# Designs tried in a protein design chat: miniprotein binders against q53ft3. Part 86

Target 1, 195 residues: q53ft3
Amino acid sequence: MFGCLVAGRLVQTAAQQVAEDKFVFDLPDYESINHVVVFMLGTIPFPEGMGGSVYFSYPDSNGMPVWQLLGFVTNGKPSAIFKISGLKSGEGSQHPFGAMNIVRTPSVAQIGISVELLDSMAQQTPVGNAAVSSVDSFTQFTQKMLDNFYNFASSFAVSQAQMTPSPSEMFIPANVVLKWYENFQRRLAQNPLFW
Short names: E, the ipSAE of ESMFold2; O, the ipSAE of OpenDDE; V2, 0.75 times the mean of E and O plus 0.25 times the DockQ between their complexes.

## First folded at step 10 (miniprotein)

Design fa33 (at its last look DockQ between E and O 0.84; V2 from the best seeds 0.65)
Fold by ESMFold2, look of step 12:
Structure fa33 (fold): chain B 195 residues (1-195), chain A 83 residues (1-83)
Amino acid sequence: as target 1 above (195 residues)
Amino acid sequence: SVEELAEEIRMALEYIQRIYERAKKRLEQGDVERALRALQLAYKWAKIALEEAQELGLTELIEEAQELIQQIEELMEKIRESQ
C-alpha cells in the first residue's frame, strides 16, 4: 500500500503495521537524511473518504520518541516529499501513535502513516515547512537522479567497447541505458505520478 | 509488471488479514466498537483488493480476497447477532 524512499537508499515497501490503521517505516541513521518521500504504491488506494496523515518520529536524548506531523498523502495526492532536516530537535505534535513506537536504537527514526477520515485530516496542522510540493520536488529529485545515473552508466559503456568477463564487474550496453533514460524521462514528463 | 502488481495485492491482503486478527482480539477484550470499526476498514480494503485482482485475472488472489471478505462478513454478522 505504502512506500518510503530516501535518496541513495533502496525504497521500502513493507511497512510495519503497528495497529489496524497505522503503518511505520524505520529510518536508520536518520540524522544524515534531509528529505523523505512517502507515497502510495498505487494498486490499493485508500477507501473512499479516507487518507493518510504522515508523521516523523525520532528519539530524544532520553530515547523517547518525539512525533511531528509532516503532512498528508491521499488518493488525490498520492505522493509527497517531506523535509526532515530541521525537525530533529523540534517540539512534538499531537499524534495518534501514543507511546507504542519505542525506538530500539538511538539512531533510528520512524515515518508513521495513520489512515484517517479526510475530514479529520483537514483539522490537523503540519509542522513548519516540512511538506513540499510533491510533484515539483519529486520531478526535480528524479531528474537529478536520472542525469546522475545516465552519466555514471555511460562512462562505463564508453570505457568498454565489448563485454568483458569479470567476477567483480558487470557491463551493460550503453544503448540500453539510454533507452531506459529516454523512456523514464518521457513517462515522468507525461505523468509525474506514473509510479 | 503483473508480478509487481500481484505482490502489492498480496501484501495488502496480508495487512487486511492482520486487521481481521486484531479485530478478533478486540472482540475478546469486549471492545466491540473498535472491533467493528476495524472490520469495516478491512472490508472496504478487501473489496478493493478483490476488484484489483479480478481486473488482472489473478485467480489465486481473487480466491484469497473472497475468503477474507467472507471471514470479515461472518464476524460482523456474529457481532450483530450478539447485539
Scores: ipSAE 0.633, ipTM 0.874, lowest interface PAE 1.3, mean pLDDT 77
Fold by OpenDDE base, look of step 12:
Structure fa33 (fold): chain B 195 residues (1-195), chain A 83 residues (1-83)
Amino acid sequence: as target 1 above (195 residues)
Amino acid sequence: SVEELAEEIRMALEYIQRIYERAKKRLEQGDVERALRALQLAYKWAKIALEEAQELGLTELIEEAQELIQQIEELMEKIRESQ
């Protein structure tokens, strides 16, 4: 139902269910994370009249979890990008995860999704500057993510002469990745919200 | 792919099953209100999962969803009768 994505990392789709209506993703090495994407997988939407409140938790100076409301995901808005880098020094707010005894590692932050009524969500106020609402910010994030992917993929590039036989592996030509990248860049430039 | 969609439905059903089990525990603890809310959520999601499974012709998941729906309905009815 839910996915969590950090640029340069694998997509997480297996949330830990900590309550009937609460799901958690772990974010290792959270200090290196600037943005996180939370999204619906698309197959199983929220029930009618419901959505998800998205929270972020990080250890405070005392090692205690601080939860903050980042924003929301809904059937109408099935994905959202959040900037979390600037929240690390913020104060906690009232949150639905406080009663949960979630085992945490100091270097691991958490994204929590609370399934709630849309009407209730409308009464909540996310922390400022968490949601990437501007097209420019979104474009910048996407660009960074794409660059990270391209750099990652290209780091594995080898010439035909350098290839070692590996029958268990499939190979994608680097030019295909490049063409995809260029096409994506073009589309992004034309319409940052083309997806 | 159908396989990916099937996996998503399967995962959803697992979550719903957990909701159901948690609701049962809530009832045992005397928290009828929370149990009922949980079951309502489970029911709604299970119905969605069933519809998606049916659309894709996923027989096993259809059966699982139907069974889960039946269990939820039965428990909800028991709660109603006890009130």
Scores: ipSAE 0.539, ipTM 0.840, lowest interface PAE 0.8, mean pLDDT 84
Fold by ESMFold2-Fast, scan of step 10:
Structure fa33 (fold): chain B 195 residues (1-195), chain A 83 residues (1-83)
Amino acid sequence: as target 1 above (195 residues)
Amino acid sequence: SVEELAEEIRMALEYIQRIYERAKKRLEQGDVERALRALQLAYKWAKIALEEAQELGLTELIEEAQELIQQIEELMEKIRESQ
């Protein structure tokens, strides 16, 4: 039902179900993450009148999770882009995940999705500056598209020993795709309009 | 592709099955209110999954969704009778 995308990483679509209405994605090596995209996969919508509150957590100096509300995804707005750089030292606020029985590695952050009534969600205030601006939203959409393409292409990567000859089928080395992706991301970061 | 859409429906049914099983556990622990809320969520999502499977003509997933809906309905009825 849900997906989670980080630039330069494989897309995650298999959330861990930690309660009847709560799902999490693990984000290892979270200090290298600037943005996270959370989205609905498109086939199974939320029940009418419901949506998902999106939370981010990281371990504090004592290994305890610090949960922060980033925003929401709904049937009407099924994807959201969040900037998490700079949030890693926040205090946090009240959240529905509480002291749930979730075993976690101290160096791993999490994205949490809590399925809630839309009326309940409307009463909550996300952490400031987590939602991406219009210019950043265009850049992030482009990066999401590039990540999706790279992940798709790399899913077909095989060693030379595993390749079967086919004159009608072209093969591109995974290394070339990776270099193109890295160069394009670098240019996009410097000037979103370079293309 | 239809295969990718079918996989999302199957994944959803697996989540819903776990909601159902969590609801049974809540009921055994005496938490009737949380069990009922979980079953109501499972019911609504299972109906959505059934409709999507029917639209795509995925017979096996239609049958799986129908069986799950019946189990949810039966447990909800037991809760109603016992309260």
Scores: ipSAE 0.728, ipTM 0.908, lowest interface PAE 0.8, mean pLDDT 77
ESMFold2 (binder alone), look of step 12: mean pLDDT 90; pTM 0.889

Design fa34 (at its last look DockQ between E and O 0.90; V2 from the best seeds 0.70)
Fold by OpenDDE base, look of step 12:
Structure fa34 (fold): chain B 195 residues (1-195), chain A 83 residues (1-83)
Amino acid sequence: as target 1 above (195 residues)
Amino acid sequence: SVEELAEEIRMALEYIQRIYERAKKRLEQGDVERALRALQLAYKWAKIALEAAQELGLTELIEEAQELIQQIEELMEKIRESQ
């Protein structure tokens, strides 16, 4: 049902069910993590009228877990990107995971998904600066992708004068586009937020 | 792939089974309200899982989902009758 992705790491699809409506992913070596992607796998959506509140926990100075609401995933918004690097010193909020004795190691953070009614989720306020706007992230991604493509492809562009007598047209060899695409995909696979 | 989808359905059914078992424990503890909420969630997800399994023609998962749905329904009915 749920997936969790950290750049450069394997996708996690097996959440630990800690309650009837609560699921947890472990994030080892959390200090090196800047962003986390939480997403629905797509096969088993939320029941109608329900979604998931996404929480992040890190150990405080005393080793106690501090939980913070990052944002939400829903059937309508089945994925979300969260910046967690700046949250490591944040204050805890009221959270559904607080009463649960979840075994943790000091170096492991957790992503928690609480399955809740959409109406209830609407009353919650995520911590600031955690949620990367899906629109903004998409826009940034698209822009960076296009810029990257243009810059790469244009460096290999040949004028028609080099190929045929018509000098006014520019050509980009198909193999250049393919190489860009392959490189881009490889980088994206290694780090979805490489831009 | 169908195999990947099947695995997702299987995992879901495992989660639902756990919800069912937890609900039973809640009932034993006298927390009927929480048990009922859990069962309602389990029921909804089990129906979704069943539909997904049916769409893919996954016979074993269909059977598992159907059985789980029946168990949930029976327990919900028992709760209703006890009220």
Scores: ipSAE 0.611, ipTM 0.873, lowest interface PAE 0.7, mean pLDDT 82
Fold by ESMFold2, look of step 12:
Structure fa34 (fold): chain B 195 residues (1-195), chain A 83 residues (1-83)
Amino acid sequence: as target 1 above (195 residues)
Amino acid sequence: SVEELAEEIRMALEYIQRIYERAKKRLEQGDVERALRALQLAYKWAKIALEAAQELGLTELIEEAQELIQQIEELMEKIRESQ
């Protein structure tokens, strides 16, 4: 039903069910995590009129969980990217998990999903720096991927004088890659969905 | 693939079964209101899982979903009769 993805880690699709309407993913080594993706797997949606409130929890100085509302996933917006790097110093917010007798290791952060009525979710306010819109997140990811590709490809650049002859192979001049990079970046900045 | 979709349906039925079991425990503790809300959620999700299994023609999962729905309906009816 739910998935949780952190860059450079295997996707998690087996949430711990901690209550009838509450699901949790553990995030070990949480200090190294800056963003997390929470999404619906796709086959089993929320019931009509319901959705998921998404929370982030980390242990405080006493080892007790501090929960903060990141945002929402719904049938209409089934995936979202959340920035969590700035939340590890924040104070807790109102949340439904504290009364659930949730058991976890104090050194591990968690992502919690609480299944709730859409009307109830509309009255909740996420922490102000957590949500990253799907369009803005796509643009940022695409820009990072673009930069990474350009830097990688350019690290193999050689001049014609340094090139060994290989007439059966096809080569691409480095300036073609640069031109592609510049054109794609410009178009992405003007319209992130141009492609 | 169909196998991946079947596994998601199977996992969902496992979650729903656990909702049913928790609702039974809440009834033993006298928490009838939370038990009924849990059963209503389980019922709605079980119907969704049944529809998904039917669309894919997954006969074994259809049967499992139908049995779970019946168990949920019977327990909700017993609660309503005791009101």
Scores: ipSAE 0.655, ipTM 0.884, lowest interface PAE 1.2, mean pLDDT 79
Fold by ESMFold2-Fast, scan of step 10:
Structure fa34 (fold): chain B 195 residues (1-195), chain A 83 residues (1-83)
Amino acid sequence: as target 1 above (195 residues)
Amino acid sequence: SVEELAEEIRMALEYIQRIYERAKKRLEQGDVERALRALQLAYKWAKIALEAAQELGLTELIEEAQELIQQIEELMEKIRESQ
């Protein structure tokens, strides 16, 4: 039903069920994680009128889990991207020269999904700096980046007749760049998470 | 692929089965309200899983979903009759 993706890591699709309506993904070495994507796999939607509240948990200074609401996933918006880099370990509140006997907490965080009524979810406020973009926003950003790259690369294209011999330079045919751009855009349109 | 879709349905049925088991334990503990909420969630999701299995023609998963739906319905009816 649910997936969890971190750049550079294997996608997780087997959430641990901790209650009838609550599911958890473990995030080891969470201090290296900036963004987490939470999404529906696509075959089994939420029941009508329900959705998922997405939480992030990390151990506080006492080793106790601190749950923070990041946002939501629903049948209408089945994927969301969250920035957790500003939420973990209370950045900016730790003393830079702290005591040598400061106890280190485990570096395992969790993403939680709570299945709730949409009406209930509408009354909750996510932490202000967690939700960076939806998958739609990421797709728009990615397409803008693709357009920018293609335009930039193409701006330096020259015909063979205009080439000045330069043994130290490499050349890539413009049509190869165009084909890559078109293929990537097609794949992104079919599934924004294909990467 | 159909196999990947089948894997999601199978995993969903495993989650739903656990919801059903949790509902039974809540009943044993006397928590009828939570048990009924869990059974209603299990029921709705099991029906969704059945529909998905039917669309893909996955006979074993269709049968598993139907059996689970029947168990959920029977337990909900038993609760109703015992009030």
Scores: ipSAE 0.746, ipTM 0.915, lowest interface PAE 0.7, mean pLDDT 78
ESMFold2 (binder alone), look of step 12: mean pLDDT 89; pTM 0.884

Design fa35 (at its last look DockQ between E and O 0.63; V2 from the best seeds 0.71)
Fold by ESMFold2, look of step 15:
Structure fa35 (fold): chain B 195 residues (1-195), chain A 83 residues (1-83)
Amino acid sequence: as target 1 above (195 residues)
Amino acid sequence: SVEELAEEIRMALEYIQRIYERAKKRLEQGDVERALRALQLAYAWAKIALERAQELGLTELIEEAQELIQQIEELMEKIRESQ
């Protein structure tokens, strides 16, 4: 039903069902993550009149989960990019007794999807810093995806001296992939919406 | 591929089955409102899963979805008769 994608990581498509109407994906090492994509796989949509409220959870300084509404996915908008870099627990908040650094251990954050009526979702307000609202953020995400594709494809490169004939297979020279990558980057920089 | 689509339908039916079982447990514990909402969600998704399985001609999944729908309908009717 749902997918969760972080740049440089494998796509997650097997959500944990934690309640009848609630599904979660674990995000280990979440402090290194800036953006997450939540999307519908496409075969089984939400029922008519329903959608998904998307939450981000991280442990506070006491280890209690803190859930924050990031936004929504619906049949009409089945994919969304959420910025989580500004939502993570941080030190350096001022208080009357001065700055206090509490040593924290790495913990697993979660992305939660709560299946709800669209009417109920319309009354909810996402937290600040979660929405991706600029062309620059979309450009950064697509650049990371392009880097991932290029690095993956390049890891299978072979030289002509290493190539063994295989008439049933087709091969693409690595420099073609590099040229495509360079051209796409140039076009994206000139017009982030050219696609 | 059809096999990938079948796998997605199968996983959805597993989620729906769990919704049904949780709803039964809630009903046994007296939580009728939560049980009914869960069954309504399970019913709607099971109907969608049936439709997708029928479009792909996946006989085994069609039968599974139909059985699940029947179970859900029977339990929802029992709840309505008790209220």
Scores: ipSAE 0.719, ipTM 0.903, lowest interface PAE 1.0, mean pLDDT 76
Fold by OpenDDE base, look of step 15:
Parts: C-alpha cells; sequence; structure tokens
Structure fa35 (fold): chain B 195 residues (1-195), chain A 83 residues (1-83)
C-alpha cells in the first residue's frame, strides 16, 4: 500500500505495521538524506474519507525520538516529497505513534504513516519547510530520484548463478525492479501527481 | 504487471489480517472502541482488496479476501451483539 523512496537507495514497499493504523519505514543513515518520497503503490487506496499523515522521527541527543508532521498523502494526492535535511534540529510535535518499542539505532530515522480521517488531517499543521511545493520541481526531482534508484539498484544486480545463499537476506529480482520502474514512469508521465 | 499488482494485494491482505488480529487482542483487553475502529478499517481495506483481486481475476487472493471479510464481519457482529 505504501512506498518510501530515498534517492540513491532501494525503494521500500514493506512498511512495518506498528499499530492497526500506523506504518513505519526505517531510514538508515538519515543524516545523509535530504528528501524522502512517500507514495501510495496505487493498487490499494485509502478507504473513503481516509488518508495518511506522514511523520518523520529522528533520535535526539538522548536517543529519544523526535516526531514531526511532514504532510499528508491521500487518494487525491497519492505521493509527496519531503525535505527532511532541515528538520534534524527541529522541535518535536504531537504525534500518534506513542512510545514504540522500536530498536533505536542512533543513525536510523523513521517515516511514519498514520491512517486517519481526512477531516482530522485537515486540523493538523505540518512543519513549514518540509513540503516541496512546485509540481515541476517535483517532477524533476522524482525523475532524478527514480533514475538514481534504478542506477543504484541495477548496480547490485546479480544473476542467480552469482547469488550466494543467505537465508537472512531477501532478494528482489532485477526484472521486478525494472518493471516497477517502468510502470512508475508511465504513471508519472500520465499524472505527475499520481504517486 | 498483474504479478506486481497481485503482490500489492497480497501485502495489503497481510496488513489487513494483522489489523484483524490486533483488533481481537484489543477486544481481549476490553478496548472495544479501538477494536471496532480497527475492524472498520480492516473491513474497508479488505473490500477494496477483494475488488482489486476480482478485477484481476486472482482467484486465490479473492478467496483470501472473502474469508478475511467474513471473519471481520463475524467479529463486528459479535461486538454489536454484545453492546
Amino acid sequence: as target 1 above (195 residues)
Amino acid sequence: SVEELAEEIRMALEYIQRIYERAKKRLEQGDVERALRALQLAYAWAKIALERAQELGLTELIEEAQELIQQIEELMEKIRESQ
């Protein structure tokens, strides 16, 4: 249902469900991240009248999570780009994620999606500098990000013959990534805001 | 591709299943309101998943979605009857 993309990193499509209506992506080495794209995969939309509040969490100097509302994704706006580089020194906001028993690694931040009623979301105020506003910039950024992702992912492509069995690791076939990329580009071309 | 869509539906159903299971736990804890909200979400998503699976002719996922919907409905009904 949800995807999280960082430029130069593999796309994440399997969020950790931490509550009935809350999903989390881990962002390792978050200090090097400037932008994050959160998007709906497109097959399973939000139920009618619902959307997702997107939060960013990073550990403070004490290792405690600081949560900030970045913005929203909805069926009408199924994707959003957020600048998180400037948020690392920001003040925490109220968030619905509570005290999560998440293994806290100092270098790992999180993107949280809280599935909420649209009416409730309308009452929330995102942090001011997180949202990337221009459609053109968004499209360009998305394309660059996709290209970087593809290039990055393809650099790790190995044939089955080259694969070393590792039970602890999951592998994504390169063709799956390529197909996803092509489909995403197609949708992006049709509607830059489709994602 | 249909395979990619199928995987997305499957993942969704897994999330929905977990919502259902969590709702059951909430009920055991006496948190009926949260359980009901969770079930409503699960129900709505399961219906969507079912529709998508049907559109794609994914028989196994259709069956899974239908079963899950039935389970959710049954539990929701039990909650309503207990109130």
Scores: ipSAE 0.753, ipTM 0.922, lowest interface PAE 0.6, mean pLDDT 84
Fold by ESMFold2-Fast, scan of step 10:
Structure fa35 (fold): chain B 195 residues (1-195), chain A 83 residues (1-83)
Amino acid sequence: as target 1 above (195 residues)
Amino acid sequence: SVEELAEEIRMALEYIQRIYERAKKRLEQGDVERALRALQLAYAWAKIALERAQELGLTELIEEAQELIQQIEELMEKIRESQ
């Protein structure tokens, strides 16, 4: 029902369901992320009168999640771009012992979607200036995602002569990936919100 | 493509099945209010999934959605009768 997209990374469409009305996407190596796009896939809308509140969390110094409301997605506005770079820089450099942490370990942040009544959502205030919902910005991020995915997938292409039998592995012909890329490019040019 | 639309419907039905299962667990915990809210959400989304599957003529997904709707309705009815 939901997707999550970070420029330069594979799109996620399989959110983890953590409650009956709450869904989460993991964002590994979140210190390198500036923007996140959250969107509805298009076939299954929210029930009438409902929408999704979008949250961002990162682990504090004790490993506890710190949740912040970024904004909303609804049937009328099924995609939103959020700037998260300013939300994750409160630790490290500002910590009294930040200079003592020489080795950086990968950290996992999360995007949460809470399915709520629209009336309830209207009474909530998102943190700072996190929401960026212009079509041009969305198109730029989507194009970068398409290019990165195609380049990444193509980097694994091998000729039939180079293939070895692997019964547990699945293979996709490179021509299918190219056709998908071209079709997606065309659809995006016609309607940036086609999905 | 129809295949991509079918996959989204399948994934949605999996989420809705888990909402139904979570609602049953809420009932076991004595949280009738949250269980009913979960079932109402599951019901509304299952009806949407059924309509999309019907529009696309996806027989297996139509049957799966109908079965799930029936299970949700039965549980909501049991809750109503026990109150």
Scores: ipSAE 0.712, ipTM 0.902, lowest interface PAE 0.8, mean pLDDT 78
ESMFold2, look of step 12: ipSAE 0.718; ipTM 0.903
ESMFold2 (binder alone), look of step 12: mean pLDDT 90; pTM 0.890
OpenDDE base, look of step 12: ipSAE 0.737; ipTM 0.919
ESMFold2 (binder alone), look of step 15: mean pLDDT 90; pTM 0.890

Design fa36 (at its last look DockQ between E and O 0.52; V2 from the best seeds 0.65)
Fold by OpenDDE base, look of step 11:
Structure fa36 (fold): chain B 195 residues (1-195), chain A 83 residues (1-83)
Amino acid sequence: as target 1 above (195 residues)
Amino acid sequence: SVEELAEEIRMALEYIQRIYERAKKRLEQGDVERALRALQLAYEWAKIALERAQELGLTELIEEAQELIQQIEELMEKIRESQ
């Protein structure tokens, strides 16, 4: 349902479910990360009237997690880019992840997605410097993300003749990935701020 | 692209299953309100997953989604009866 992408890194599509409505991606070596993209995979949307509040967590000076609201993803805005490099000095606010005991290492930050009612999301105020407002920056980042994902997925492509029987594994045809890529690019071109 | 979509549906169903299981635990703890909210979310997502599986003709995932929906409905009904 959710994806997380850092430029130069592999796409993450398997979020850790830490609560009924809470999903988390780990970001190792977070100090080297400037931007992160959170996006919907597209097959399973949010239920009607619901969306996702996106949070970032980093360890404070005491090693305790500090969560900050970055922004939102919705069915109408299925992807978002966030600048996290400048958030290291921020103060924590009330957040839905505070009650969760998530084991963390000092070098690993987290992206959290809280599934919430759209009406409730409208009452929340993201940190002001997290959302990337530049269309050009967004487009460039998204394109890099797409290229990264496509390259990653394509690197695993094998012909049926080359496949080793592995009944425990699921395989995705390369043409599916290509079709997804093309569709996503088309949507991005139509509305680069669809998020 | 049916296979990629199938995997995404499968993953979604796994999340939904976990929501269902967590809701059961919440009930055991006496947190009925949170359990109901969780079950409602699971229910809505399971319906979406079912629809997507049906659109793609994925028989196994259809069956899995239907079973999960039934389990969720049964539990929600039990909760309503207990109130």
Scores: ipSAE 0.687, ipTM 0.905, lowest interface PAE 0.6, mean pLDDT 84
Fold by ESMFold2-Fast, scan of step 10:
Structure fa36 (fold): chain B 195 residues (1-195), chain A 83 residues (1-83)
Amino acid sequence: as target 1 above (195 residues)
Amino acid sequence: SVEELAEEIRMALEYIQRIYERAKKRLEQGDVERALRALQLAYEWAKIALERAQELGLTELIEEAQELIQQIEELMEKIRESQ
């Protein structure tokens, strides 16, 4: 249903379900994270009239979770980019995860998604500095993500001489990946919103 | 790909099954209101998963979704009858 992405890291799509309506992703080494993307995978939308409130949590000086509302994802806006680098020293507000005992290590933060009625979500105010609306910031983040993907995929490319002939497996030539990457970069430079 | 779509539907059904199990626990604890809210969420999401599985012709997932919907409906009916 949900995904969580940090530039330079593997995308997470298997949230931990901590209540009937609450899901979390772990963010190890969160001190190095500036931006997080939270998104719906696209196949299973929210039920009509519902959406997801997105929270960020980090351990305070006593190791206790401090939850902050970052924003929302909905069927109409199924992805959001959040800047978390400025939030790590603030105290969290009251939130739907307040009664939950979620154990974490000192270096691990969490993204939480609380499934709520849209009417309830409209009454909540996210922290002021979390949401990223800049096309430039989004373009830079997307470019870094694509660079990471291409570099990762290319690291597994092998010559035909290194492959055991196996008609039961499908292989994609490395040059096809390169051409896709180059075309995507070109299109992104011409129009960041082409997709 | 169809394989990625099938994986998302399968994961969704696992989450929804857990919502159903949590609803049963809330009923055992006497929390009828939260149980009904959980069942309604499970019901709506299971119907969405069923529609997607049907659109993609994924027969095993269609059967799983139908069985889950039936279980949810049966539990909601039991709650209605007991009130």
Scores: ipSAE 0.743, ipTM 0.910, lowest interface PAE 0.8, mean pLDDT 77
Fold by ESMFold2, look of step 11:
Structure fa36 (fold): chain B 195 residues (1-195), chain A 83 residues (1-83)
Amino acid sequence: as target 1 above (195 residues)
Amino acid sequence: SVEELAEEIRMALEYIQRIYERAKKRLEQGDVERALRALQLAYEWAKIALERAQELGLTELIEEAQELIQQIEELMEKIRESQ
């Protein structure tokens, strides 16, 4: 139902269910994390009239969890990018994850998703600067992904003189990949949601 | 792929099953209000999971979703009758 992505790490899609309506992803080595993407996988949406409040938790100096509301995901806005780098010494806020039996190792933080009525979510105030502008952040993430794909594909490029005969394999000229990359990048810059 | 979609539905059904089990535990503790709220959430999600499994023709998952819906309905009815 939910996914959690940190740049440079494998996506997590198997949330730990800690209550009927509460789901958690562990973030080991959280001090090195600046941004987290939280998203709906898409096959199973929230029930009508419901959505998810997204929280970040880290252990304080006493080992007690400090939870902070980052923002929301809903059927209408099924993904969001949150900045957490400035939150690792902040004060906690009111949250639904209070006395949960949650792992509390020194280097592991958590992302929590609480499934709630949209009306209840409308009365909550996220920690400031946690939510990144979705258009700007989406464009930056997508640009990095496109750059990564192009660099990866280019690392396998060979000239025609370097090719070993392999009639069962298909090859794509590098300029086709470049043209696709340039066209996609241009369209994304004009309309980040054109896809 | 269809395999990825099937796995998402299967995972959702596992979450829903756990909601059902937690609701039973809450009833043993006398927390009827939270149990009913949890069962309603489970019911709504199970109906969505059934719809998705039917759209994809995933017979095993259709049967699992139908069984889970039946269990949830029976428990909610038992609660209403005992109140």
Scores: ipSAE 0.694, ipTM 0.895, lowest interface PAE 1.1, mean pLDDT 78
ESMFold2 (binder alone), look of step 11: mean pLDDT 89; pTM 0.882

Design fa37
Fold by ESMFold2-Fast, scan of step 10:
Structure fa37 (fold): chain B 195 residues (1-195), chain A 83 residues (1-83)
Amino acid sequence: as target 1 above (195 residues)
Amino acid sequence: SVEELAEEIRMALEYIQRIYERAKKRLEQGDVERALRALQAAYKWAKIALEAAQELGLTELIEEAQELIQQIEELMEKIRESQ
């Protein structure tokens, strides 16, 4: 039903169901994450009148989750991009040593999706700066990714097609797709704030 | 691909089955209102999954969705009669 994407990481499509209406994705090493994308996979839409409230959670100093509402996904707007870099408590501070004398351990944050009535969702206000233009931003990113893949694959396929009697046909072997994916990831890594 | 679409439907049916199981446990605990709301949601989800499976001609998933819908309907009827 749902997916969660972080640049430079494997897409997650298997949310853990923690209640009849609640689903979570784990985000390890969340301090390095600036943006997350939450989306519907497309085959199973929400029931009519329902949508998903998207939350972000990180463990506080006592290990208790702190949930913050980021925004929403619905059948009419099935993807959303959220900036989470500004939502983490103590960002810019390495250790709170002295007061609690606690050794910091690696932390795992979560994205939560709560399936709710649309009327209920309309009454809620997301935290200030989390949401970005979900439609334009995600569409532009997807189009750029697709264009990059097409240009890369077309360049390779033309060379292959020139070796056959039917050069009008495009042939794309699986290894070309994998090679493109690696090169695209490298390009994104060279621009840490690509988005 | 059809295979990827089938996997999404299968995963959805697993989620819906767990909603059904959770609803049964809520009934055992006396939480009838929450159980009924969960079953109504599960029913709507299961109908959507059935339609998706039918559109793709996935016989096994069609059968699973129909069985799940029947179980949900039977439990909801049991709740109605006990009111």
Scores: ipSAE 0.646, ipTM 0.884, lowest interface PAE 1.3, mean pLDDT 74

